# Ledger of designs, part 35: VH-VL binders against Probable Brix domain-containing ribosomal biogenesis protein

Target 1, 224 residues: Probable Brix domain-containing ribosomal biogenesis protein, of Pyrococcus abyssi (q9v200)
Amino acid sequence: MMLITTSHRPTRRTRSFGHDLERVFPNSLYMTRGKKTIQELLMEAYDRGYERLLIINVWKGNPLKMTFIKVHPDDWGYLGYLYLHGVKLQREMGFRGLNPIREDMPLVVTTAKRVGLDHLAFAQVFSELTTGKFVPRGDKSLLSIADKYNTDVLAVIERHPRGIVVNFYRLDVTKERAVGPLINVKIWIMEDGRRWDYKEAFGIKVKPRRKEGEAEEGARKDSH
Short names: E, the ipSAE of ESMFold2; O, the ipSAE of OpenDDE; V2, 0.75 times the mean of E and O plus 0.25 times the DockQ between their complexes.

## First folded at step 21 (VH-VL; framework fv_anetumab)

Design j6 (from q2 with light chain T94A S95G S97N; at its last look DockQ between E and O 0.03; V2 from the best seeds 0.00; counts 0 for: pae O 13.2 > 2, placed apart)
Fold by OpenDDE, look of step 21:
Structure j6 (fold): chain C 224 residues (1-224), chain A 120 residues (1-120), chain B 111 residues (1-111)
Amino acid sequence: as target 1 above (224 residues)
Amino acid sequence: QVELVQSGAEVKKPGESLKISCKGSGYSFTDYWIGWVRQAPGKGLEWMGYIYPGDYDTRYSPSFQGQVTISADKSISTAYLQWSSLKASDTAMYYCARHSGEVTPAFDIWGQGTLVTVSS
Amino acid sequence: DIALTQPASVSGSPGQSITISCTGTRSDVGGYNYVSWYQQHPGKAPKLMIYEVSNRPSGVSNRFSGSKSGNTASLTISGLQAEDEADYYCSSYAGSNTYVVFGGGTKLTVL
């Protein structure tokens, strides 16, 4: 499904987050970035049969950004970005040493109950980014959804006061609660122009973005 | 306080129909599976089935499939167990119970039970 | 069909530790990790004591613990007290993990 890596010189926490994602994305692999270029990563991802490359960017020791890239030799490209408020690791949620999913099953992406249109939109976007299967929640149980699609893993989009949360259920591990990681998203941007910003959504007065050039330079400096 | 309250004891004759109830309170009724468990006098617990009140997804034990009907009315936070034709062998205590989580198999909250007596 | 087998009865003296076993007929059922234990006093509804093999709900004494080895789950009660005298039932998911099955129950007598 997905090759997962980080920016250069990731913190321990960021590496842990990468491993957590490996445990909730079916047939996915976390790989140490080392000195590999994006091109090298794409080649490796392709050779291994992955459809997506995920790069976790670090800022001040924490995961800041998730970059999703389509893996294809003739049609590789950026798909979208998630900007994060933060994450809660599986270990911080009381789960340690979960095994990766190596069985063939889909990642089902759904929502919590009684969510807004923004959550539905994000659920669709997240399914596109991850090659997951979007399933409208309605009034259905998570169990019924899982059974219908023959999966043990669900990404559930939830409300949050400061953004949108992605949480993960592993029904083969526990049916009591989500195992995580919990991902708090503040901004998502797709290459096709779709986007969402929590400040705009929640009516928070966003100071006029200074000129477009300075935000890109900060992200580029951390990639070197 | 989270609780399940069941309807009162029933005394019936063979061939009669019966519907007993289980009302939930103190929690979101539509978010948890409710199961029914039979216990014959001096016998063990038998899982009959459960229902998800949110979408009324219902699952039965193979032993009880076609023998009983489990239903719910989410508007009044109530689950039901019903028989079309009672038998003497249906004499038992019947418990409703809530799963501890949305998909959790453990029953964390139990009703007080409904005694059903079927005799000629 | 998955069945859970329990001993009919166990006994112990106050202060002792006792163990109740619950053995499944099928070890490869993914639902076996969802073993629960219930305590039932005479004339009362069952009470959840352990869920998912080894987890205690809030309010349950730490004298109760659960474990699993192979296709056998175990409930251990340490520091046995008179109030622990009751029937104990194990349960688990069966089949496609959408059905529940109970064990036959174990009567615990405190001597």
Scores: ipSAE 0.075, ipTM 0.673, lowest interface PAE 2.3, mean pLDDT 89
Fold by ESMFold2, look of step 21:
Structure j6 (fold): chain C 224 residues (1-224), chain A 120 residues (1-120), chain B 111 residues (1-111)
Amino acid sequence: as target 1 above (224 residues)
Amino acid sequence: QVELVQSGAEVKKPGESLKISCKGSGYSFTDYWIGWVRQAPGKGLEWMGYIYPGDYDTRYSPSFQGQVTISADKSISTAYLQWSSLKASDTAMYYCARHSGEVTPAFDIWGQGTLVTVSS
Amino acid sequence: DIALTQPASVSGSPGQSITISCTGTRSDVGGYNYVSWYQQHPGKAPKLMIYEVSNRPSGVSNRFSGSKSGNTASLTISGLQAEDEADYYCSSYAGSNTYVVFGGGTKLTVL
């Protein structure tokens, strides 16, 4: 599905997060960044048959950023970005040693019940970023959705007071709860202009205190 | 059976405060968003904001942020729209409407409307 | 600033089909499948006719259908009847800085 890597100089936590994603994105691979350029990563992803390249950053020592890139021989490009409040690793949710999914099955993206328009919109966006299959939740259970679409893995978009949460289920591991990782999104941006910002959504105001001339946060920078 | 019942028409003067209500019945009130929609005389529909009574998560249209207060009391299945100081331009019909979230992501049940008239 | 654009009015004769357009941008109609249509008769509250671009709620006639192409959604009413004469509004999700927008409304006149 996707080739997963990091910015240069990843933290241990960032690498752990990348491996957790490898365990919930079917037929995906975490690869050490090393000194590879984006062009080299795109060629590697294309040669291996991946449709997406995902780059995970620690920006300025704080919340993670996820960059999604469309892999195509003649028409590759940036698709969108998630800026995170934080993540919760699978081991922090009580799951260790899960194996990647190598069986041919889709990632289903859906929502929790009783969500708002922001969550419905993001479920669609997240499915576009990941090549997952968006399935509206309605009144259906996760088990019934999984059975209908012949999958064991679902990304479930959930409510959060200061963000939007993505939580992963692996029904082959347990049907009782999510295995993670948990991703708490504070901002998402699509290259086509669609976006969501928690400060706008929740009416949170803060005066900017940035130094004059500071570059755009998270863009093109690699931070631990 | 499923319905939203709004408080009665109001005739007010500029500068007065007002709180109108919207009571839901026949469904699980805390499971659905309640929105407020304004319609000035002879004009179209304007979304003002909505609230999720389950946890009081509230969203406002930028045009109405700071102009009104949306609130709810889940113990009596009631949502509210409130002005601290009415203006003549607040004269309009105000609807509350249920947004059914992931089942039918639209305003599927509407109150009867509350006509607010503000004049000296 | 610019809301969803609908024609101010449209008319048709009984039995004909008519289409009402709703044009937005990639940030609303074009980008999301959360477009809905509402019918409002004079003195009445709006009634939901279409949600998620093309779905009809139970109790809404098959004569009403919805579609979308690019940044334009369309409501089509086939077999036009006198009682279809009303105002019609489209609506869309429009992101965290706007949330929900309505179109300006279209007055349908049945000739």
Scores: ipSAE 0.614, ipTM 0.827, lowest interface PAE 2.1, mean pLDDT 89
ESMFold2 (binder alone), look of step 21: mean pLDDT 91; pTM 0.940
ESMFold2, look of step 23: ipSAE 0.552; ipTM 0.800
ESMFold2 (binder alone), look of step 23: mean pLDDT 91; pTM 0.941
OpenDDE, look of step 23: ipSAE 0.000; ipTM 0.488

## First folded at step 23 (VH-VL; framework fv_anetumab)

Design b1 (from j1 with heavy chain T104L, light chain R26S S96D; at its last look DockQ between E and O 0.03; V2 from the best seeds 0.00; counts 0 for: pae E 4.3 > 2, placed apart)
Fold by OpenDDE, look of step 24:
Structure b1 (fold): chain C 224 residues (1-224), chain A 120 residues (1-120), chain B 111 residues (1-111)
Amino acid sequence: as target 1 above (224 residues)
Amino acid sequence: QVELVQSGAEVKKPGESLKISCKGSGYSFTDYWIGWVRQAPGKGLEWMGYIYPGDYDTRYSPSFQGQVTISADKSISTAYLQWSSLKASDTAMYYCARHSGQVLPAFDIWGQGTLVTVSS
Amino acid sequence: DIALTQPASVSGSPGQSITISCTGTSSDVGGYNYVSWYQQHPGKAPKLMIYEVSNRPSGVSNRFSGSKSGNTASLTISGLQAEDEADYYCSSYTSDSTYVVFGGGTKLTVL
């Protein structure tokens, strides 16, 4: 399904996040980035039969951005980006040492109950990015959905006070709760122009960063 | 050491305004949500709302929406809870608390509480 | 709106194991995964004991454990000690809400 890697010189946390994703994306592989170029990664992804290349970008020691690239010999291209507020690792959620999914099953992407249109839109986008299958939640249980589509793994789009959350369920591990990782999405941008920003969605006015330089000029005029 | 220090006890009359404070130290104040929790005498904990000091994103419990104002000043690592007009029913202990993580709303650090007494 | 129900009180003798339940109204398997437990001694601020159903913060005794079955989360205190006498509150954040909800609290008495 997906070749997963990081930017250059990832932190331990970022690597862990990559491994966590390997455990929730069916038939996916985390690979150490090393010094490999994007082109080399794409070639390797293609040679190995992956449809997506995911690059986790690191900023200040934490996962900042998820870049999804389509792997196709004739149509390599960026699909979209997720900008993250943060992540919660599986180990931080009490799950360690989960095995990757090597069985043939789809990643079902659905939503929590009683979510808004933005969540539905994102669920669709996330399914496109991951080659998952979007399934409207309705009033159905996660178990019923999983059973219908013969999968043990679900990505569930959830409400969050700051952005949108993707949480992952491994029903072969537990039916009681999500295993993670939990991904808090701030912004998503698709190459086709579709986008979502949590600030816009929540009506958060970004105060213009006072240019540090304007505060000093005002103090000089009064001393004169 | 990570800590939240709240302002002192308040004794007020109905109709008076009040603003209490919660100062964070020992961590990046802008990176964690700060919540306010009310506890009436002999009663349970009630979540009022929380604020993200990094961008001042604020969310309220439906029960407290419009009843109080939560704010923050990140320059001094301080969160605030204020009333425009106090009621006797506002008599309670008020706690500020920090989220344990950046994503999920568990409160790992608590202030010592501010007792607000409103009596005629 | 999610409501969390706790027993009003529980009691146990020193050395015993006790369990406090917290039952939510959500029937969604994924909707009740962010359960936290707080201990509050008289006149003190609450203390986080368990987060996300079963995780212990650093410094919390391993005598405290959390679990969940269906819509019911449980706090178990093993080897009950006198100092465990306190009020205990569960809380939850649900996937379909941006609000935090507390249970009604449980008074634990050590006999």
Scores: ipSAE 0.610, ipTM 0.843, lowest interface PAE 1.1, mean pLDDT 91
Fold by ESMFold2, look of step 24:
Structure b1 (fold): chain C 224 residues (1-224), chain A 120 residues (1-120), chain B 111 residues (1-111)
Amino acid sequence: as target 1 above (224 residues)
Amino acid sequence: QVELVQSGAEVKKPGESLKISCKGSGYSFTDYWIGWVRQAPGKGLEWMGYIYPGDYDTRYSPSFQGQVTISADKSISTAYLQWSSLKASDTAMYYCARHSGQVLPAFDIWGQGTLVTVSS
Amino acid sequence: DIALTQPASVSGSPGQSITISCTGTSSDVGGYNYVSWYQQHPGKAPKLMIYEVSNRPSGVSNRFSGSKSGNTASLTISGLQAEDEADYYCSSYTSDSTYVVFGGGTKLTVL
C-alpha cells in the first residue's frame, strides 16, 4: 500500500508511530529515512510497487504532520497533509508486538455512528490519501463491514472536542476495542483545494496567514 | 411519528432580543443534529448553523457567526435560535431541520417555520 | 456564503421530463457526494427529495432522480405532473467554513 518514513533525524516516538502505521496499513513498510532525498524515496517506493509515500514530520519529539505523496515515475505529486494535535501509540493503548499485515486485504475507512458532515468528508479524504476503501457506516457494525469487505483492519473516523480522530481496529487481534494508533487531526489540506481547520470549525478566531504558498504551522523537519 | 414543532410568529422592533424554539419528538433527540435555515422574503434558503444536542457541539455559517446563538436543552428535546439585538434585515422565515447524520446525510425533517418580522 | 448556481426557472408540460442543474466547485459538488435536493411549495417548509446525489428517501416518487458529473449536479423529474410545480433547491457540503451551501433556487412551472 505505502512506504512510510520520517523527516531526517526522527525521535523514538516518531519511529514508534511509523511502525504502528506499518501494522495497520496493509502491505506497507516503514523505512528508515537516513540521508535519502525525496526523489530517492519516490524511486524506492516505485521500485517496490507502493502507491503512496508517507512522510511523518516531528516537532519537539512528537509526530505533528503527515505528508502523503502519490508515487508515479512521471506523474508523482503531493496529495495532501494532516496536521496533528497528537497521537496515541499502540503501546500506550495496551498493545505491543503486533505483526504487520501481509495478506491481500483492503484498509476499510469508515466512521463512528454519531458523526457530522466534516467527519464524513474526512473519511472520504482519508481513503483517498491512503488508497483505503471508504465504506459509509450507516447502521452497520464494524464486524459486518469487515466481513463484507473481507478485511481485518478498519480506520474509524470519530468525533473529538477540538479535532477529528482516526482510530484503528485490528479485528484479528481483538473485537472489543481499537488497537491504535490514534491520530488526532487539527487541520487537513488536499492539494486540490479541499481543506478543514479545527479553529474555523469550532468558531475560534483564525489568525491571518501569509499567502497560499506559506504555512506557519507546517514547517518541514526534513530540511536543514 | 417524527416531528419538529417551532414556536409561533414574532413581531419585533430593531434592537430587541428574541429566542425562538424548536421541539423534537418521536425520535432520539440527542442522536441527530438540528440545523437552522433562514429564508428572507422572496429569497432562497440560507444555512445558519447546526447543533448536536448529545454533547452541544455547535457549528455556524461564517455569515452568522457572532450574529446569533444556537443552543439546545436536551432534557426537554428543544433547540433554540436567539438574537441579542435584532435588525430589520433579520425579517425572515426561520426553519429548524433535523440532519440524520450518516444514515441520511441531509435535512430530512423540517419544522413548520417561525416568521420573524422586525420593523421600526 | 457562495450559493450554488441554479437556473432561475424551468418549465415543462405534463408528461414531459425536465432537468434542473446545480453547479458548484471542486470544493463542494465536485469534491463530495453530499448533494441533496429540496422541494418547496408556496408557504410550506422544504421537503427532502434526493440525498447523497441520487438516493430517494422513502415516500418520494421514483419520477425524481439525481445525478452529478464534475461540478454539476442534476435533478430530473420525469412524467411531469401539476403537483411538481414548486421551488427546488440543491444543497451540498463544502470544504470551507460554510459547511452547508444551498443553490439559489429554481422555480418549476408546469404548463
Scores: ipSAE 0.321, ipTM 0.731, lowest interface PAE 4.3, mean pLDDT 88
ESMFold2, look of step 23: ipSAE 0.006; ipTM 0.528
ESMFold2 (binder alone), look of step 23: mean pLDDT 90; pTM 0.936
OpenDDE, look of step 23: ipSAE 0.017; ipTM 0.579
ESMFold2 (binder alone), look of step 24: mean pLDDT 91; pTM 0.940

Design b2 (from j1 with heavy chain T104R, light chain R26S S96D; at its last look DockQ between E and O 0.04; V2 from the best seeds 0.00; counts 0 for: pae E 16.2 > 2, placed apart)
Fold by ESMFold2, look of step 23:
Structure b2 (fold): chain C 224 residues (1-224), chain A 120 residues (1-120), chain B 111 residues (1-111)
Amino acid sequence: as target 1 above (224 residues)
Amino acid sequence: QVELVQSGAEVKKPGESLKISCKGSGYSFTDYWIGWVRQAPGKGLEWMGYIYPGDYDTRYSPSFQGQVTISADKSISTAYLQWSSLKASDTAMYYCARHSGQVRPAFDIWGQGTLVTVSS
Amino acid sequence: DIALTQPASVSGSPGQSITISCTGTSSDVGGYNYVSWYQQHPGKAPKLMIYEVSNRPSGVSNRFSGSKSGNTASLTISGLQAEDEADYYCSSYTSDSTYVVFGGGTKLTVL
């Protein structure tokens, strides 16, 4: 489903995160960035039959941004971005040596039971970014959803005090808990103008600092 | 291995200031919330607030907003709880506790507690 | 309103099963799957026993289980043992997922 790489000069932690994603995005591949340009990466993704290119960007040694690009012969382009507060690696969640998924199965994107509207919106956005299948949670268990859609892999959108969390389940590994990676999203932005910022959504007030030459992408009054 | 170690017991008079500490070790300190929980003598647990050391975002229980200051120094993996002017009613055991990154909400690791006694 | 109601005390004999309830509202217990349970022995810090309604951390006996129905979460202790005698607290998020709340606590006595 996607080709996963990094910005140039990744750290060990960023590579580990990319490999963790390879283990929860069905039929996906982590590839070393090397000296490749975006255009070269798009050609490789297209030639290998991937619909998405994911680039994990690094800030100060940590994976802090995920860039999703649509791979299409005539209509490729940037789809959106996740800005992260942080990640928790599978090994930090107690799972090592998981095999990538090579079977033909979908990634199901759903939510915890009874989440807010922002979480439902992000579940839809995340399914668009990943080509996953959005399934509203309702009263259904994860196991029943997995059985209905013939998958072992679910991305579950959950509440978090400081953001929106993505937790990955591999039901072929364990039915008891998520295997990770855990992704703590603080901001997401789609190229079509949809966006979300945890500070605005949770009513967190910070003292703004207007830097010369810097303009916030969403710095305008929003109506609901 | 993973632990929170709190500063020692304090005996104070009303009106004095106080800052107690909670040092985390054995895990990525900046990846978890650190909460403060009060337990008055013979009473239950009461959440005071928490801080995310990764960016110092701090949230308070409405009952404690403006009454205490929660802070952290991520360079030394330490969170703090501070009073500018103690009252006798501040006499209590104070725990710091970590949220699990996988549990919502859950305080999975607890400090040993700091007993604060304020009397005149 | 933003409070979790627990019975003040419960008791049971060794080997029995007991259940401790934690009742909130649709805006906390009913609306979210974030109920956790803590055990506290006298003079000791609390210990996490259950998270996300029904999950046990590593090292917690499978005699402890959790469930939820509507606005009420439950902690069940099977095969009651003397060392289970302690105070038990439930916890959840408030309606806007900003604050944490604890229940009032339940004193479990093993007879």
Scores: ipSAE 0.000, ipTM 0.434, lowest interface PAE 16.2, mean pLDDT 84
Fold by OpenDDE, look of step 23:
Structure b2 (fold): chain C 224 residues (1-224), chain A 120 residues (1-120), chain B 111 residues (1-111)
Amino acid sequence: as target 1 above (224 residues)
Amino acid sequence: QVELVQSGAEVKKPGESLKISCKGSGYSFTDYWIGWVRQAPGKGLEWMGYIYPGDYDTRYSPSFQGQVTISADKSISTAYLQWSSLKASDTAMYYCARHSGQVRPAFDIWGQGTLVTVSS
Amino acid sequence: DIALTQPASVSGSPGQSITISCTGTSSDVGGYNYVSWYQQHPGKAPKLMIYEVSNRPSGVSNRFSGSKSGNTASLTISGLQAEDEADYYCSSYTSDSTYVVFGGGTKLTVL
């Protein structure tokens, strides 16, 4: 269960993305951020019984960052961050107006077949961030996995030339293809120090850009 | 509270134009299809079409294609159904409804209906 | 043309169970797994009672249930009450998921 919201004054696309996530995370809710502080959001999330708070940050009109926060009265804290190359919305994938999942079922997190260690690592991380259940793909079909865990929803980690992709399947909608949203991740960072950067992973020589510190400042300003 | 509120009853003559409205509230208006359903007096429900306010993608029933225009203004969370020239046969109750999913023919939220009477 | 066929009318006594059928007459009904049922009282808007063949929305009585066998979906109302007297419509979508279709409706009379 996840409470999903955005930074202040989100674009339409970001809001749509939040709603898309609501439709693929079981028993989750998208909430308009409004003027609410992170503390207020956490309290609300707790009162409603959510275990995670997800904040979608916007940059130049697009989803840029996903911030995951653990919701617990005695142990609330940041869990990790996903920095995004971009997203493809469900509507852009041909699916509009899917219903949220209100039945009790787990989000199964798995991978495409024949993925690398980085993808497996991310699948585990993503399961931790989302309270999903990581299931190694092996040679199993998605249907087989879904049946075993009594779920209609799977997050599938896939290869991408510019990062790692998360795609979502709703087997109650279609068994033939992913419904999305498609999330292209370029960097993920966990509070425990685990991290992955596509540039490093792919050996892309990055000109020393100025310190990534400024993007973190935007998230910190929301805490005041 | 999620709701759809429709414009009031209309009494028109044949040949007149008409535009009725359906305003959504309590939810993200741009993320759900809004459909229009016709119900002639003493008759069943007829799906006319629907519009996705997010990008204004519009689909019509073959029976209503070219007969009516479905539109929306997402800035005010309102969908519209309009006729350029009404006929007596257009006399009916018209409902707007939120479609719960693109691949699910479930309308979970309904407007209260707009009665349109076309008579000479 | 995609058509859903319903009986014109059904009746039952209070406390009884009744079933309303909805049969797809065209192979073009691709979304038969997504059959919905609506209740409509006189002068009121329809109300969603069942979606996706057998799912009940929040606030709908557990006396209402849905099932499917082959090309026929069924709405069952158990423990029939006077308030259940209404018109009932089934709905589905075309194989291309583009169009919505309604059944002809069934008038339920509680005797």
Scores: ipSAE 0.000, ipTM 0.500, lowest interface PAE 13.2, mean pLDDT 88
ESMFold2 (binder alone), look of step 23: mean pLDDT 91; pTM 0.942

